# Miniprotein binders against Putative cysteine synthase, part 29

Target 1, 336 residues: Putative cysteine synthase, of Sinorhizobium fredii (p55708)
Amino acid sequence: MLHTTVTQLIGQTPVMSIDVPGRNATLVLKIEKNNPGGSMKDRMARSMVIAALQDGRLPPGGTIVESSSGNTGTGLALAALEFGLRFIAVVDHHAAPDKIRMMRALGAEIRYVEGDFREDEVAVVERQRLAAQLGAQLPGALFMNQSDNPANPEGYTGLVDELVAQLPDGIDAFVGCVGTGGSMTGISQRLKRNNPAVRTIAVEPAGSIVFGKPGHPYYQSGTGTPAGDEVGKVLDYGCIDEGVQVTDTQAFETARYIARRKGLLVGGSTGGAIYKALEFIGAGKLTGTVVTTVADGGEKYLGTIFDEEWMAKRRLLDPAIAAQLDGWLFGKARAA
Short names: E, the ipSAE of ESMFold2; O, the ipSAE of OpenDDE; V2, 0.75 times the mean of E and O plus 0.25 times the DockQ between their complexes.

## First folded at step 15 (miniprotein)

Design c6 (from z2 with R37E W48F; at its last look DockQ between E and O 0.92; V2 from the best seeds 0.00; counts 0 for: SAP 70.133 > 70)
Fold by OpenDDE base, look of step 15:
Structure c6 (fold): chain B 336 residues (1-336), chain A 116 residues (1-116)
Amino acid sequence: as target 1 above (336 residues)
Amino acid sequence: SPEELFEQAYRYLLRGRFDEALKRLEEVVKENPDHPEALYNIALVYFFQGNDEKSIETFERAIEVDPSNVLYWLWLAWLLHRTGRPEEARKVLEEALQRFPESERLKEYLERRKEE
């Protein structure tokens, strides 16, 4: 099929399998970094925009506003360009520079929140406030509010349809990251509707409050709910079998490991999901076909996760993680 | 049923499966050629597919069937302007102003257009 628009490039992403020796399990990666915006967020971004246009909440030629760490903003920028909309991305000063550059390159207007925030502090509350304000004040504007937007999880239904077609022998488990909860809900609900026996594991950063643990700062971006924020309404706890936490070190070292051992650049949240998937497989808690999404690519984190100096300065390096991963993927523990 | 077809079309629309959405909507129109909601959604599908000309034609048809929805007029005017037909867009807006003199949507649209 010859595509004529950029949004037509969304979806139909490839899958890659990773064998886990000594276990009756295969880890399957859905390569969502291959979407035109470089993340799975392209799906929900398009969905939210289409929904808003369809029901008239967003007028033709209107303005969309969103708080984003980058991936959602990039997806929304693509949709805005294609559908003749203005897009305002509300960001904080700690947003990844390359994500900001990408959104700007795609025509997004960037608005920064004001205030002093720590580097490891996510200014989500202030971003949401400013985004809501802009949405209310600007004529023809709509705050997309991805965490509370029902079109968010609906945007991932197509991902499941693709997976089902790509994996005819069935899917036994899904391990996904939880931020707003849109992808986790959309994917898990659809999977369970097809097969109620599918095991769903939601992964959040250590320090996230989604599953009732105490909040504290964390470096993982685009995932989790920080202290002081509210869990997104789109999150359906009923479709999640287990919620677990992954540390920044586990997530980032896993991302680094996957690059070195498999040649695939994955983002930090994906690193965390992969780590937990392998941990569960290694412990015998998950068997069969275990699916994890590569939510975004490591290309966006070359100056952070993949920079040894950046990692070292923040005390995020731990060689023991690589040894643990070697144990799971090659059947023998390597001495750190 | 038409309601079921609309629901299916909407789901496909949100997934970016525009061809499948269109099939469901066309089935509704086949049974009821003057179904304004179906025509509206078909027009949107064409727009999302990048087919502005078919979208314009379909919005025109939607307005003919149901001229009481200001949103149809706004879409038509916007698409006409977008495709380099400003005089036609102006005529559509003039007629819309006559039909909907108190429409806040129309006022807002006109205000934004003045700023462009």
Scores: ipSAE 0.861, ipTM 0.950, lowest interface PAE 0.6, mean pLDDT 94
Fold by ESMFold2, look of step 15:
Structure c6 (fold): chain B 336 residues (1-336), chain A 116 residues (1-116)
Amino acid sequence: as target 1 above (336 residues)
Amino acid sequence: SPEELFEQAYRYLLRGRFDEALKRLEEVVKENPDHPEALYNIALVYFFQGNDEKSIETFERAIEVDPSNVLYWLWLAWLLHRTGRPEEARKVLEEALQRFPESERLKEYLERRKEE
């Protein structure tokens, strides 16, 4: 199809399968890193901006403001550029430098919250406060407020339409990451409308509070809800059959494994979702077609997840993870 | 019903399915060619598709049908300016000032044009 705008390139992403020998299951990866901004967040960013323009909350030529340390900001920068809007991204010093550079390349104005935060500390509350303040103070400005914006989950319903067309034999389970709850809610609700029996598993970092567990720091970016922040109002717990936690070690070692063994550079949260999907398949808890998303690519994590010194310094290396993955994907005899 | 068609169009719009959204909105104007909300949304769909000329034409039609909505005037003026028609944009804003002298939206827009 011949498109005339960059935002029309969002979506229609491919799928890739990974066989799980010895189990009645296939793991299917929806390759959302292929979106023009590099992540699935392009879908929700376009959705939120279009909704705000459509209902008049955002005037022509106005300013969007959002609290984002990464992919949502990139998606909003792309949408703002396309639709002739100014974009102010409110970030903290924990943000990945390459994600900041990407937003700047797309014309975003970067605003840092003030403070001296530890590497594993998240200033989400202060970012959201400043974003709300700027949205209220600047003429023609609007804080998108992704965690409480119905256009966030709605932006993912098209992803399900694509999956249904791409997988005509059906979808038996979805294993997805949960941050604000937008993608988990939007995908799970739509999947269950098509097939009420589909299993939906939400994966959060160990240390995230989405499912009521005690909070502690974690390195996975773009996912989870840290202590001190509120669970996104867009999250519909009713469409989630099970919530589970994945450690940084499990997530990052899996991302490294998939890169080495499958040639696919995936982000850290994707590693977590893949690990849990395989764990559930290996335990016999999921069968048939099991879908997860490659929410973003590993290219943004070359200085972290894919840097052995960075991993070693944080005590995140664990060769037992690769051995587990070999057992699930090749059988124990192959890995031993 | 028109409400059902608007809801379908809105959902398609948020998914980036602009042609599908347009089809639903065109069904509304087929039954009521002077439906201002439908014309407004059609104009926005053309803008989202990058079809500035059709967006401009449709906003002009929306203003003819309902000249009381300042947002249509702001969109039209903004689109005219962006597409290299600043004298036409100025004329639209001058007429909008006459019609909406107390509009906070119009005042805000004019201040942004001065400051950029």
Scores: ipSAE 0.863, ipTM 0.954, lowest interface PAE 0.6, mean pLDDT 91
ESMFold2 (binder alone), look of step 15: mean pLDDT 80; pTM 0.759

Design c7 (from z2 with R37E W48Y; at its last look DockQ between E and O 0.90; V2 from the best seeds 0.00; counts 0 for: SAP 72.857 > 70)
Fold by ESMFold2, look of step 15:
Structure c7 (fold): chain B 336 residues (1-336), chain A 116 residues (1-116)
Amino acid sequence: as target 1 above (336 residues)
Amino acid sequence: SPEELFEQAYRYLLRGRFDEALKRLEEVVKENPDHPEALYNIALVYFYQGNDEKSIETFERAIEVDPSNVLYWLWLAWLLHRTGRPEEARKVLEEALQRFPESERLKEYLERRKEE
């Protein structure tokens, strides 16, 4: 199809399958890194902006504000550019320079929170407060408030429609990352409406507080809820069959493994979701068609996850993870 | 039911299915050609599709049907300006000022345009 706008390029992403030998299961990857902004967040960003324009909260030529230095910010920058809006991204000093440069290239205005932060601190609450303040103070401005915005999860229902069309034999499980809860909620609710028996597994970083575990710092970006923040109000725990944690080492070594073995550069949160999907399949807890998303691409992590020095400095390298993955993907079937 | 068609169109819009949304909104207009809310929503869908000329035409129709909604005037003026028709945009805003002299939305819009 010949599209005329960049926001029409969002969605219609391909799927790729990986058989798991010796198990009655296929791992299916929904390739959301192929969205124009590089992540699945393009879907929710477009959804939130359209919702605000449609109901009049956001005037023509207005300003959107959000606390994000990551994929949500890129998606909002794209939508703002397309729909003639100003976008102010509220960030802190932990923001990756390449992510800031991406938003600037798309016309975003960057506003840093002021304050004294240690390198290992995340100023999530201060960013949200400044974003809300700007949305309230600037004429014609609106804080998108992704964690409490029902247009966030709704933006992902089209992903499920695509999956249903792409996988006519059905979908038995979905393993997804949980940050604000938008994608996990939107995908899981729609999948269960189609098939109440579908199994939904939410993956958070070890150190995230989404499922009631003690909070501590983690390196995975764009996922989880850190200590000191609240779980997003859009998250519907009722549509999640199980919440699990994945360590940074498990997530990042899996991303590196998939790059080396499959030629697909995936982000860290995707590595975590793949690791847990294979672990559940290997334990016999999931069978049939098991879907996860390639939420973003590894190209954004070349200076971190795919940098040996960066990984070694943080003690994140563990050859045992690759051996585990080999066992799940090539175990008994390779011996035959 | 127009309410059901609006809800269907809205959900299609949030999924990026603009043609499907437009189809539902056009059913409302078929039954009530002077439905200002349906015309407003159709005009926005054309805007999302990048069809500025049809968006402008539809906002003009929405104003004809219901001239009391300042937001329709702001959208029309904004679209005219962005499509290289600034004299027409100015005339739209001048008429809006006469009709809505106390509108905070209009004052806010004019202040933002000056800062640009």
Scores: ipSAE 0.805, ipTM 0.934, lowest interface PAE 1.0, mean pLDDT 91
Fold by OpenDDE base, look of step 15:
Structure c7 (fold): chain B 336 residues (1-336), chain A 116 residues (1-116)
Amino acid sequence: as target 1 above (336 residues)
Amino acid sequence: SPEELFEQAYRYLLRGRFDEALKRLEEVVKENPDHPEALYNIALVYFYQGNDEKSIETFERAIEVDPSNVLYWLWLAWLLHRTGRPEEARKVLEEALQRFPESERLKEYLERRKEE
């Protein structure tokens, strides 16, 4: 089929398998970084916009507003362009410069929250407040509110349909990151509907409050719920078998490792999900076909996760993680 | 049932499966040719597919069936303007203003258009 719009390029992403030696398990990566916006968020962004248009909540030529760390904003920018909408992205001063540049390149208007925040602090509350304010004040505007938008998880149903077609022998487990909860809910609900025996593992950053652990700052972006924020209403705990935490070091070192060993640039949240997937496989807790999404690409983090100096300055480097990964993927623990 | 077809169509839309959505909506219209909601949804699908002409025609039909929904008028006017038919768009808006003098949506739309 000849595509004529950029949003038609969303979905039908490839899968890549990683064998885990000595285990009756295969890690399968759904390569969602291949979406036109570079992340799985393109799916839910399109879904939310279409829902708003179909329901009449968003008028023709209206304005969509969202708080975003970048991936959702990029997806919304693409949808806005296609459907003739204005898009305002509400960001904080600690947003990745390249993500902001990408949204601007796609015609997004960038609004910064005001305030003094730490580098490792996500100003989510203030972003949400400003986004809601703009949505209410601007004529024809709508705040997308991705954390509470039912069209968010619905946007991932197609991802599961693709996976089922791509993996005819079945899916035994899904390991996904949890931020708003949209992808985790959308994917897990659909998987379990098809096969109730599918195990679902939700991964959040250490310091996230989604699963009731104490909150503290973390460097992982676009994932987790920071202290002081509320867990998104779209998150369905009932479809999650287990919630676990991954440290920044584990996540980022894993992303670095995957690049060096497999030649695939993955983002930090993906690094965390891969680490936990392998940990579970290594421990014998997961077997069979274990699926993880490559939520976004490492290309967005070349000056952070993939910059040794940046990592070192923040004390995020740990060679023991690479050794652990070698143990899981090559069957021999390389002596540190 | 028509209701089930609508629900299915909506789900397909959220997944970007416009052809499947359209197929189901067309089945609804086949059974009820004057179903304004189905026509409205079909018009939007045509828009999503980049078929502005069919979208315009379908909105016109939707208005003929149910002229009481201001949103149909706004979409028609917007599409006409977008496709380089500003005089026709103006006529649609003038008629809409007569029909919906107190519509906040229409007022907001007109305000936004003045800023463009």
Scores: ipSAE 0.818, ipTM 0.932, lowest interface PAE 0.6, mean pLDDT 93
ESMFold2 (binder alone), look of step 15: mean pLDDT 81; pTM 0.762

Design c8 (from z2 with R15M R37E; at its last look DockQ between E and O 0.82; V2 from the best seeds 0.77)
Fold by ESMFold2, look of step 15:
Structure c8 (fold): chain B 336 residues (1-336), chain A 116 residues (1-116)
Amino acid sequence: as target 1 above (336 residues)
Amino acid sequence: SPEELFEQAYRYLLMGRFDEALKRLEEVVKENPDHPEALYNIALVYFWQGNDEKSIETFERAIEVDPSNVLYWLWLAWLLHRTGRPEEARKVLEEALQRFPESERLKEYLERRKEE
């Protein structure tokens, strides 16, 4: 297919399997890092902008505002470029410089919240407040409000249509990360509409409050709901069969393991989803075709997750995780 | 029904499946060539597909069918300017000012152009 715009390159991402010997299950990875902005968020960003332009909330030549220094920001920057819009990304001074540079390279305007932000939860609230304020005050501006925007989950229905075509023997389970709840909701609702028996497992960082556990800091980015923030209104708990937590160590060691043993650079949240999917398969809780997404690539984390010094300083290294993964993926725990 | 076709088209738009969305909207126009909402959505789909010329043509048709919707005029003017036709964009805005002297949407658009 010969495309003429960058946003037409979103989607039609490949799938691959990962070995799980001795079990009646196949782990299938939907490779969403292949989207032009590097993540699955490209889908929801396009969807939210299209919805706003179509219904007139966003005028021609208007301004998008959002609180994001990550994958949502990149996706919105791409959509803004194609659709002739300004994009203002509201960030704080904790944002990684390379993430800011990437958004600037895509034409985003950066707006910093001011103040003393020694606690991350306070910074998140202030970013959202400023984004809402800018959306209300600037002429022709709209705060996308990804956590409360129905076009967010709707942007993922095409992902499911692709999966169904790619996996004609069926899908028995989906294991996905939950941040705002957009992808988890959009994918799970569509999968259950096709097959009500499909199992849906939502994975959040340990320390995230999505499923009612005590909040504490975590290093996983682009996922979870930290203490002090609200769970995304787009999240439909009714389409989730089970919510589970994954530690930073489990997530990051798994991402590092997959890079070294499979040659696939996955992001931290993907490491968490893979870890939990394998744990459920190993425990006999999931059988058949088990799908998870490679939500973004590990290339964005070379200075963090894939840096030994960065991991060691944060006490995130744990060789027991690699041994556990060896058992699940190579059957070493079964060898005499 | 036309309502069902619009719902199908909208779902395809959010997936980025513009050809499928366009197919549904064109079925509405086939039965009613002067349907202003269908023309508006078709013009937007052409814009999202990167087909600015067809988008402009379709907004011109939408204005011909329903000259009372200022949003069609704003889209047309904006597209003309974006595609290197600023004198045509100016004429469209001059006509819009005559027709909609009190339009809040037109005032907002003109304010943004001054600030840009």
Scores: ipSAE 0.787, ipTM 0.925, lowest interface PAE 1.0, mean pLDDT 90
Fold by OpenDDE base, look of step 15:
Structure c8 (fold): chain B 336 residues (1-336), chain A 116 residues (1-116)
Amino acid sequence: as target 1 above (336 residues)
Amino acid sequence: SPEELFEQAYRYLLMGRFDEALKRLEEVVKENPDHPEALYNIALVYFWQGNDEKSIETFERAIEVDPSNVLYWLWLAWLLHRTGRPEEARKVLEEALQRFPESERLKEYLERRKEE
């Protein structure tokens, strides 16, 4: 099929398998970084915009507004271009510069929240407030509110259809990151509808409050719910078998490890999901075909996660993680 | 049923599967030629596919079926303007103003157009 728009490039992403020796398990990575915006968020962005247009909540030539760390904003920028809309991305001063640059390159208007925030503090509350304000004040504008938008999880149904087709022998488990909860809900609900026996593991950063643990600052971006914010309404706890936490160090060291050992650049949240997937497999808690999404690519984190100095300054490096990963993937532990 | 087909079409739209959506919507319209929501969605799909002429024609049909929906008028006017037919767009808006003098949606649209 000859595609004529960039959003037509969304989906039909490849899968890559990683064998886990001695565990009768295969880790399958759904390579969502291959979407045109570089993340799985392209799916839900398109879905939310289409839903708003169809429902008449968004007029022709209107303006969409969203609070985003970058991936959702990039997806929304692409959708805005296709549908003749304006897009305002509400960001904080700690957003990754390259994500901001990408959204701007795609025609997004960037609005910064005001305030003094720590580097490891996610200013989600203030971003959400400003985005809601802009949505209400600007004629023809709509705040997309991804965390509470039912079209968010609906955008991932196609991802599951692809996976089912790509994995005809079945899917035994899904390990996904949880931020807004859209992908976790959309994927898990659909998987369980097809096969109720599918085990679903939701991974959040240590310091996230999604599963009732105490909140504290964390460096992982685009995932989790920070203290002071509210868990997204789109999150369906009923389709999650287990919620677990991953530390920044575990997540980032895993991303670094996957790059140097497998040649695949994955983002931090993906690193965390992979770590937990392997941990569960290693412990014998998951067997068979275990699916994890590569939510975005490591290309967006070359100056942070993949920068040794950046990691060291923040005390995020731990060679023991690499040794642990070697144990799971090669059947032997290495000295840290 | 038409309702089931429409719902399926909607799901396909959210997934970006426009061809599958269009197929089902066309089937709905075949059996229900005066289904305004189906026509509206067909018009949107044509626009998203870059078929502006078919989109315009379909919005015109949607208005004929249900002239009470201001959104159809706005889409028609917007597409006409976008495709370099400003006089036709103006006529559509004038008629819309007569039909919907108190429509906030229409007022907002006109305000935005003045800023362009």
Scores: ipSAE 0.707, ipTM 0.882, lowest interface PAE 0.8, mean pLDDT 93
ESMFold2 (binder alone), look of step 15: mean pLDDT 80; pTM 0.754

## First folded at step 16 (miniprotein)

Design ctl (from c6 with L44S F48S W75S W78S; at its last look DockQ between E and O 0.01; V2 from the best seeds 0.00; counts 0 for: pae E 16.6 > 1.5, off the site)
Fold by OpenDDE base, look of step 16:
Structure ctl (fold): chain B 336 residues (1-336), chain A 116 residues (1-116)
Amino acid sequence: as target 1 above (336 residues)
Amino acid sequence: SPEELFEQAYRYLLRGRFDEALKRLEEVVKENPDHPEALYNIASVYFSQGNDEKSIETFERAIEVDPSNVLYWLSLASLLHRTGRPEEARKVLEEALQRFPESERLKEYLERRKEE
């Protein structure tokens, strides 16, 4: 049957493998940037809306409200369209203009929080407060609260089912980023249910507080928990074997490297996950089929991560990262 | 113009500035007493302020002005349920079913309420 709605295009994303020479390991990328909203958040957004409708918490023709940096908001905009809902995205003034434009193009209503924030400061608390307020005050409205919504991790069950079908020889490890914790929890729980021996590695930005390290500012967006914020309730630490940190430089240089060497535009958080996956494989800590998700695409970061001037101004460039990646992927460092 | 005032009011709603929104919506209704969208939003503001009676009355007025909008019926029914007036909600829904017998949204709402 031919698809007739854009939301029917969610899921069934392809996989791409990267062989790691000299190691008994293959890195497999689940290409979630191919979802219609451009990220894996399409899955959880739809899941949350369906759950709210089924539970009666969201009336037909109602309004969904969420705090979002863009990916979740885009997914919610698609879900709102499918179910005939209104969507209000609560954003800050530092949100990427292109992400806001995308949500608006899909019919989202944009609400800005007011206040003076630094470029590297996420106004997460204020966004959450305003979103909660709007959800409570508007008739038929519901604050989706993705960080505390159990339908968030449930939205990734289908992703695991796809992976299992795509990889009949099995999955030995998963390396994922931790934002709200939904994807890490949903994927890791399901994988471990199928095979308890699966290793799960959670990656957060250096400066994130998810695994108890001191907080400091970082440039990676849509991932980690900044100092002063709370870790999402959806995160299940019990399904995570190791929590590790990746620096902005490691993440962004890896994203840049993947674009140049493999022709795949990946987001910053994905760059971090790939870096850590390869680091673990290189160290012999992970073997077999190692899976990570391409959570979103580098197309959203052409003016930042992929802009040399932007990177240089912030002192994020390090050619040593490319050399390290060459070592892992080609067996020896190639002279630049 | 009333249209400009309405758009301005709507922007205030999105900003959570309900008092400013209400002021402008009231001006819209003053010029056009039968503006269903303005009435609907006024009802919404009253609800946000905890004024359930005025909210209900204003939703009813919105329906009277534009009975073809199923969303208004559903909003009123939902409000009645949330404010502990299930019998009145049922009456609204019954009337809505007569007007919109093929409405999938209405059917889904009814089915959900049966499960609650």
Scores: ipSAE 0.018, ipTM 0.254, lowest interface PAE 7.3, mean pLDDT 89
Fold by ESMFold2, look of step 16:
Structure ctl (fold): chain B 336 residues (1-336), chain A 116 residues (1-116)
Amino acid sequence: as target 1 above (336 residues)
Amino acid sequence: SPEELFEQAYRYLLRGRFDEALKRLEEVVKENPDHPEALYNIASVYFSQGNDEKSIETFERAIEVDPSNVLYWLSLASLLHRTGRPEEARKVLEEALQRFPESERLKEYLERRKEE
C-alpha cells in the first residue's frame, strides 16, 4: 500500500521464528524495530498524542512535553510532526549526543534540567518534575506522562491484533521487557483477553526495582525502573504471571549472539528478553508458541553492546553465555 | 558535604565501582547517621557482594530512619525470603501494608509470597 505520511508506517511489523530443535517450543520475534522511529514506542507515543487531542487536553498547534532522550522521545517527535505540534524533550547531561541530534533533526526542542552539566549524574526525578512543570505552566502545553498515561498501554492493542492474525495456531506465552509497564501491560492484558491461559513473563534488568528486588546500577537502557524512580502507575501486576531479572551480561551477550547466529541486530533489552525466553524453554517451563518483541534495533548500540572494547572494559563479556545459548538452541543437534 | 559525597557515591554505583561507592556512602553515614538513601545504597552494595547479613541489618536501619519509603520494605522482604526467612519476610510486608493500605504493589507482592 502507498502511504503519504511517516506515521502511517507505524505497526504491521513482521514476525520471525527462531528454531529450537529438540524442544516442544517455537520462539517468535515480533520485529518492532521496523517501526519508522526504530522502536515499538512509536505506537504508544502516537496513542498518547491522539488521546490528548481527542479529549481536548491538547489544542491544535499546542506543545507536548516529555522526559525522554530515548525511544519515547523519537516517537513523540514523529507524532508531533504528524499533528503540527511542538515537542519539548526534557533531558539531562547523560543524554547521548547522537540521540539529541536525532531528536533535533525531527524537530524537537531540547530542554536540559538544572545541574545537567554534572558529569555522570542521572536526574530522573528532576527531569520528570520539569516536564510536569512545563506542561502545567506553558499555555497550550501538556506533559504526556508516559508512566501514568493509560493511552500508553492502549497503544499496544494493535500489536496484539497483528500477532493473533500472524499466528493463527495460537500464542502460548509472551516474554516482554518492563520499563514504565506500558507495553507489558497493554500486550499482556490484550493477550489474556484472547486466551486467559497465556503465560506472561516480565523481564527487568538486574538492579531494577519493578518486582521488589534491591536496586543497583545497570547498563541496560530504555527498560527497568531504577532506584529513586517510581514504578509506572500504568503497570498492571495482575496481568503478569512472573517477573524475572536479567543481568547486563546475559542481555548483551545474547544480543551479540543473535546478531552472529541469526543476522538480526537487536537492542540490549531485547537480548535480555530472548535470554529469559530461551532459559524458560530450555527448562521445560514454556512450550508451544513463545513470543518476544524486538523492541528496538541493535543499530543504536554499535558503539556499546557491539563494540568488543566497550564490553571488555566494563567486564561484561562472558563466553559461558554463548555456550549456554548453544546448549539451549543446539544441544541435541550437536550430538554425534 | 554529605550531599556532595552521596552524589559521588551514586556516580560510582552507576559504573559498578562498588568499593569506591561504599567508601563514600560510609562517609555520608558517618556525618549523617540518619541518611536513608545512603543506608539503602549501602545495603544494596552488601547484597551485590553476597554479604546478606550486613545487607539485612542495613535495610532494617534504612526503614527505621525513613519508614515512609515502600521500596525499603519491599527490598528487605525480598532479601529475607531468599535467605530462608520467609515468615520474617511476610511480617515485614504485612507491617508495610499497615502503613500503605492503598498500595496495590504491596498487596500483589504479598499475595505472590503466599502462593510461593
Scores: ipSAE 0.000, ipTM 0.180, lowest interface PAE 16.6, mean pLDDT 84
ESMFold2 (binder alone), look of step 16: mean pLDDT 81; pTM 0.760

